# VH-VL binders against q2ft37: the designs that were tried, part 9

Target 1, 241 residues: q2ft37
Amino acid sequence: MGHHLKRVVSPKSWGIPRKTDKFVTKTSPGPHNKNALPIVVWARDQMGIVRNMKEAKHVLREREIIVNGRPVRHPDMGIGIFDIVSIPKSGKHYRILRDKKGRHVTIPIDEDAASSRLVKITNKTIVKGGRIQLNLRDGSNVLTDKQYKSGDSIVLSLKEGQKNEIIDHFPFQPGNMAMIIGGKHSGVVGRIIEHIPVPGSLPNRVILKDESSGESFETIDEYVVMVGRESPAIDRWGIEE

## First folded at step 14 (VH-VL)

Design p5
Fold by ESMFold2, look of step 15:
Structure p5 (fold): chain C 241 residues (1-241), chain A 120 residues (1-120), chain B 111 residues (1-111)
Amino acid sequence: as target 1 above (241 residues)
Amino acid sequence: QVQLVQSGAEVKKPGASVKVSCKASGYTFRGYYMHWVRQAPGQGLEWVGWINPKSGGTFYAQKFQGRVTMTRDTSISTAYMELSRLRSDDTAVYYCAREYDFWRGYMDYWGRGTLVTVSS
Amino acid sequence: QAVLTQPPSVSGAPGQRVTISCTGSSSNIGAGYDVHWYQQLPGTAPKLLIYGNSNRPSGVPDRFSGSKSGTSASLAITGLQAEDEADYYCQSYDSSLSGYVFGGGTQLTVL
């Protein structure tokens, strides 16, 4: 019916068997794109920490799962790359990443790593009073009086009392480290060599050097997320080796 | 009903590695986290880390980071803990323990333990 | 030194009540993390005795009880019996260590 995706057509990023069920939970509108993973699929199918939808609803009613500092109430709420998922009562924390095949993977992290999240700036808007609104890849927004550029990444605090404070910044520029989140090179960490603007409606191109192989490759700017300056933040922002 | 059967005692020299196994039966192996806890002779319990058998995800106590690796083989319901660069103070009984309640973090069933002795 | 502090030993006569304390800090029990208790008989593996501060698993007699207040927890044993002679450990989670932590253990002697 109209409330469920057929499993055969579900996004590959969810990492679920395509022919196990006829239908899967459709992602509701939220802060992530169409490749977002419903929290119930994560908990039941990827993590195995709930058995069924009834248990998932009970867990969510009890506020047992915190995503990016907020309790999740709806089982089809979507999570995506770089999200922080926390289980406060048992001290378990996770960062969501993607592997080379574009599938979501879950990386256990410590308390310090779970106290912040990385997010890409999509664009900026000047709002009432001349303030700058940064529009972020996950669909959320933050206000700032500082200058940041589209394509940059920022690190937002998740600490109580400091939520959404910008605590670090990774400029999109040659020499800085990026992670590729789509296309043939998904999951690759590389150093920006060159940004090639393309006139018209076509995507801008980006040339990077793959850190592990030393080879250069090309992708589009949509797939590039800055994850560091001179070195990647491998122990805090979940760059998987 | 629930059983955690561990591999036998090991004697190792400093600098070596040891791999302890823990075979689970009587429950759905992929549905519960597995912890490793050790106990040096005459001393208390010390948490080493956990593994999620479903996802393969692991998390280690800071003291063991870089020296411990936890794995599993879901086809035979078996968890493993490998400790490398052994020292004499790694001599201990190593327990596997099932975490019954993911949300509260307590261990309801324990293996009998595997004695690892490190001596030169 | 253990993150959670327990008395090294306690003793009591059969039929008496004994209490074992477990003292933590603001990064563990004081942060609201639950306390669990384990009994370890000589030469055996630990056995879950109390979970979630005060709950007994099936098969644990109701003469064992637990409580938590502030930064501390307590295990009480009433109607003390000879088979209660064992080591007892409390366990919680510590946010500053990002890990599970045990008390140093308490040796209970039944006189």
Scores: ipSAE 0.849, ipTM 0.944, lowest interface PAE 0.7, mean pLDDT 88
Fold by ESMFold2, look of step 21:
Formats: structure tokens, C-alpha cells, sequence
Structure p5 (fold): chain C 241 residues (1-241), chain A 120 residues (1-120), chain B 111 residues (1-111)
């Protein structure tokens, strides 16, 4: 028999038809636009509380899983850092955090801790009627009559009848405690030393002191989430130092 | 058949620690939460806490916070409960119990119990 | 002073009907949490008898039934038999304690 080369044909080598789908795709708004963990992956793969997609769809149809006070309807809905996940009929509650390698970790919490959530203000907008809309890191919004600044954190109630009431506030300022949620220092808890505004399009810089090591480090303001005031209260949120 | 086999009786002095084991068989160990419940002699049932064997996550009754640690070894399908700084009123039978229904929170299979006696 | 209150004892003759109450509060049964029931025969571990207020696991005779109304639940046993002599516990979840709670237990005596 003759010897000849095999031709390997792969669908990947042909690419996809770009002509019909090749235009700017809008990303759907969501509570965690990037690095979101689909609720099905959490339930099936991390928690083991559903066996497969079919069971996951059934559980969601029955509204058994509540995220930040609302039933999850779709298995692809994303969850992320500081989200509260509740199983109301069996009294199980969880906060989503990240470990020092940036991976999602699930912290069981009690009823009191599950009655509120921590969220960072990314910017604000004046809406019709002259009220202030706070735009939050998780993609949600709240209206307020009070002055809050970008970079601050607020605590929102999840209690029935009081949902989205602002019940606490952690200003972004020197002396207050923060957690880093991105970059090389992800997962580090530190105290703000200095905020260094940078003219132009470059990110503003933030200098912090790592409370566990005593060493100073630098990050950008996008990665900083305030988790307390002057007093260290990181156990309030289940954050590891 | 589902079985939960617990370690043998323990006698401890006040201030010591005890670690009770619960070996599961007949089902997928990582698919069900495990609870620990105790019963003092002649008394009723008292919930201690639960562990998710898949994730290792734990949650303890407030009374036991700071004194109890629940762990597991999935390679041998075994859950553990360690109770420290023992007092005489910790004398009880300690049960492990499988939570069949994560969504409703009831326990369908129980171990035979481990008697822990704390005496001075 | 159990969170869920049960009568400490009940009794009945063979063939009769007996009921065991389980009274809670607004932080447990009154908040809509389910009630489950366990039977504990002398010298044994508890066994699941009723779950989700009224559902019977496989192998439990239909003469055992459960119900829930308001802040209370009830276990009914009809056709009482000598083998039913045991302690019975109700269980629920309590939001103020952030935990699972059991009733104080009811000792059933068959006369």
C-alpha cells in the first residue's frame, strides 16, 4: 500500500459565519457584568445541591433560590462577590466572596448577615425629578436624597418592606478599611493611606497598608471596595485577612 | 442501603476535646448535607450544626460557636465533629444525620449515636 | 422551655386515635417554615416519620398523619399499636435563632 499523509479537517479551522453576526454586540446589563458565576455552576458544581441542568431548571422555576432578595429565574444568571444567596424554606444563607487567588468562595451566614448586602458606588446620575441615582458595582441602582461619593460603599437592606434602604455607609477615605477585588492584590484587606488622583484617562491610584502583613501596596481605585470605617470589622462580612 | 456508622463511646475530663466520626455508605456522600444533633441523658434533641461535604462549608448553632468544628474526608466518606473545652453538661449522645432535602431541611437517616461522657 | 412546645406525654388504648401537638411562634412555624416529625423508639436513634408538614416517607404506615395550621402542627396516630410506644419530636427552622429547632418531645404510652 502507498504511504500518504492524512488530511485533518476541523470545524474550528473554518471559523464561524461572521457575516450575519459581525457587528457590535451589546452586553446585556447584569449585576456582575464580568467574572460572574452562573447560578447553575454554583448550585451543581460548587455546592452539589442539584444534580443536573434539568433539576436546576425545576428548582429555579419553583423559586427556591433567592439572590439579593429576588428569585433567580434563569440558570445562566450570574452571581458574584458580596451577593447574598438564600434558600428561604430551609433557612440556608450564603455570601459570595473571593479567595486570594480570585476564585469565588461561598461563606455560610446567619439570618442577620443575610438581611443586608454590601455594595460599591461606581458613579451617580441625576435623574428626572432631580433625585440622585447611585449606580452600583453589581449593575444595580438606588435612588437617594443624600450625598454619596463614587468609591464609597453602602449597605442595603434586604428585609421585606425595607428593600434597598441604605442602612450603613463606608466612605472612601484615608483611615478606612477596604478589600481589594482585582489585580495582583486581590483578596487583600487594607487601610487606605492615600488616594492619588491622576489627570487624564489613567486610573487613579490608591495606597493601602495590608493589615495582616503591615506592608504598604498600591492599586487602582476600581479594585478598592470599602468594607469598614476606622475600626477593623472585616469579620462582619466573612472576609479572610 | 444507607448506613451511618459512628465512632465508639468516649469518656473525657472537663476542658478536653472530643472528635466523633460518622462514616457514610450506600449513597453519594458529597450529595447531601450532614447534620449533628445531640441528646443529653433523658432529654430532648438539640441541633449542633451542619456541613456540606461537597464544599466543606459549615454552619453551627450559636450555642456552639467557637467550640465546635465540623470537617469531612470525602475520600473515605466520613464526617467529623470536634467539640472543645468540654463541660459536664456536654454529656450526651451525639448523632450524625443525613439531610435528604436541602430545600426543606429534614433528616432522613441517623447514625446510632456516640455517647460522650464528661466527668470530673 | 423548648422553642417548639409539645405535651410531655400522651396515652391511648390499642386501636384508638391520639394526637400530639407542636406549638411554635412567629419566628418558626408562624413564619411559614415546615414541620417534620421523628419517632424515637426506646434505646434507638430518631427516625423520620413525617416531612413537609404532612408527607409520609416510604415504609411509614398511613395511620400516621401530620398537619399544620397557623403557629402549630399536629401529628395524628390512628389504630394505635403497642409498637407505637415511643418518643415523638417535631422539628422546624427558627429565623431568630438562625437554626433548626426541635420540640421538647412527647412520650407516647400505649395502655
Amino acid sequence: as target 1 above (241 residues)
Amino acid sequence: QVQLVQSGAEVKKPGASVKVSCKASGYTFRGYYMHWVRQAPGQGLEWVGWINPKSGGTFYAQKFQGRVTMTRDTSISTAYMELSRLRSDDTAVYYCAREYDFWRGYMDYWGRGTLVTVSS
Amino acid sequence: QAVLTQPPSVSGAPGQRVTISCTGSSSNIGAGYDVHWYQQLPGTAPKLLIYGNSNRPSGVPDRFSGSKSGTSASLAITGLQAEDEADYYCQSYDSSLSGYVFGGGTQLTVL
Scores: ipSAE 0.853, ipTM 0.943, lowest interface PAE 0.7, mean pLDDT 87
Fold by OpenDDE, look of step 14:
Structure p5 (fold): chain C 241 residues (1-241), chain A 120 residues (1-120), chain B 111 residues (1-111)
Amino acid sequence: as target 1 above (241 residues)
Amino acid sequence: QVQLVQSGAEVKKPGASVKVSCKASGYTFRGYYMHWVRQAPGQGLEWVGWINPKSGGTFYAQKFQGRVTMTRDTSISTAYMELSRLRSDDTAVYYCAREYDFWRGYMDYWGRGTLVTVSS
Amino acid sequence: QAVLTQPPSVSGAPGQRVTISCTGSSSNIGAGYDVHWYQQLPGTAPKLLIYGNSNRPSGVPDRFSGSKSGTSASLAITGLQAEDEADYYCQSYDSSLSGYVFGGGTQLTVL
């Protein structure tokens, strides 16, 4: 497959101008999905910290960009919601979020906030030895001996020596806080009111209450990411609603 | 040539707010982070924070969290720093400074500074 | 109090070599962050003197050199001239403070 995509058909979630260059970098298969933002597009078009692909490749070769504790090597690597992007040599750290329009937004964060990342558990697999493999939304996985449920969120450490250790857990349950990452309510933080399982191929329904407006709304499981318990943990991460 | 032209000196009362401007020219404004650094009379340099003019993203020193707001107007290549709830120890010359190398974090061009005096 | 420690003053005669130290810790210089140096002439804004530990911007004489080792950095000025009389500041990043930090500054007097 080609490495380029016509800019006019690039995902809306990228939030980039479409009537500039004819082509844009296509996201490689890997973390997240096809809507993931290529790191070069992030750096060039969103952040403006590189001018062109040549410069982007140079900084990547120099391992100037760290994503979730790992150096990025390819310009087409996708980043997505809750990813931590770090520029270690200049002490700049960022968390990727979604705005109300479903576009990727980059939020500067401090060292403490950059030391961990939030990720949703999509499903579980029992591996040899009786350990549990948690399959995560971004396509990664972690092994654990503890019991978690699909739909829960976990907080993974990015600290040296503690990489991928689970340091916190946000259960998917009524009363806990969640962030909506898709649909018309993207970017909204609300409290889970009810989970309504739907038989068949249709997605399960989730009813939430927007804490800011007090309005109740409905979404689907796929768009719900737990971000706290009684209060959103993201507030502690320096992110404003 | 790169130039950073800052607004004039300000005199404010304690509790008030001040907004300093920094107009950039001679380079692509959106392509470089802008830092703010202050210097109290007879003292050293103190970093306040930075702004990405392209995205509008900001990051402030912990000391100034909740009191400082950095903004920009890309149409006129101007960065702004607003400091609220002023107190006497906020008296300083405030500099805007361009970060040339995003990856290394140094400031290559500085404005001439704006003196902000906070007095009763 | 500045996170990076500099001597408050240094002095030298014209033509001599002077050195200004910048002592940090494991959370800044010792963590691998670059050290940059600025020169501030009396009544003026700081000017970039050294970036990335030892690099000189265009227009900066080769009399100025920077080095870094362990948790400390150093600015060396050879062939000291009268116009070198100024305040000098080192700058880096501190992970414990999540912010850029400056030294306390060193006043260089040319005797």
Scores: ipSAE 0.914, ipTM 0.960, lowest interface PAE 0.5, mean pLDDT 94
Fold by OpenDDE, last read:
Structure p5 (fold): chain C 241 residues (1-241), chain A 120 residues (1-120), chain B 111 residues (1-111)
Amino acid sequence: as target 1 above (241 residues)
Amino acid sequence: QVQLVQSGAEVKKPGASVKVSCKASGYTFRGYYMHWVRQAPGQGLEWVGWINPKSGGTFYAQKFQGRVTMTRDTSISTAYMELSRLRSDDTAVYYCAREYDFWRGYMDYWGRGTLVTVSS
Amino acid sequence: QAVLTQPPSVSGAPGQRVTISCTGSSSNIGAGYDVHWYQQLPGTAPKLLIYGNSNRPSGVPDRFSGSKSGTSASLAITGLQAEDEADYYCQSYDSSLSGYVFGGGTQLTVL
């Protein structure tokens, strides 16, 4: 029963009907943790590309689904925001985002867009030899000799032969474009206006401005992911269903 | 039996828009991607794009980006393709086609086609 | 103009064997994407003839066979019949274009 969750208590972020089957797949510990969507739920309930768990297991055994450049092997593997899901044999690629209601949404993307992924730097660790290990929001890490700051976003290559190479960088600073990925303003893309450090254990505050609507939003550091500099690096953000 | 019934022939002027419908029956509409392919008179087949009826997700050929919109109404198992800013070279028979195997990307059932004529 | 190259026409007498080639590149057939074949009778919509390089859907006679090697694919028709007179299209996916692609089509005439 360790692989199942009561469907009625499934996270709202999954955006799936709850009054159907009694159980739904529980995400295994790993990438994105509590914010992760099981790949079988993605395939079956969101995409409708498999009918049941048996079919899901079959396509996974055949290595039909690749996430961030690696074949998915288990149906309970979690995917999350900014992950790249590819179906190599049919030329279909997808980016996982969050809509304005905080639900996982799947955006079809082309080959070029599927060749890299965005990820936020959570913190840094100095390893032996003086190299810097960047600990990323999705739970993965990369080694680098360059200096980056916590809160920055990096773009990692998914191309064969260049896997996990940092090919771009978006600093966490006023004037740059960011996306809110949590809280009541999830899915909003705006320009950082101000970063307000808060003394103590409370999270720092960030004020963003949606340049399309002119509206200002306040959120916390944890929910801010840099998505560009003067302009967003990716065109499709904050899609509502 | 799987059937794809398309709307009737259309005659449009340059700059106008056309919306072609494709009503599916004989299978679970939401369970299969729907492709649109066109064929100019006396010419070959040209892929336009696909839609996932389940999620509503769409992906278009680069040539048609910004000019084509694919939608669906799941309540009546109908897919739609709208092409705007029509030109004379858009004159073609437009086909809807079901993608049987999501993992391999081939079309097993085709509609009879809808002739769209763009002329002044 | 077609991404995949086919001969514009082929012909054969009844009972003969004919072959239709489909030549791609490193970004489509050569990249490992499957090739599918469609038959289009005069005045009708295309019909799936071969899928996954060499598989026949139900109802397609075994006279039709497909193969793939390198950057090219081939459709073979044995025991040619008058009813085989049609246009034939190969189809695959092209990574450089991020889209599905077709051959230019081959008109098969039965003499």
Scores: ipSAE 0.919, ipTM 0.963, lowest interface PAE 0.5, mean pLDDT 94

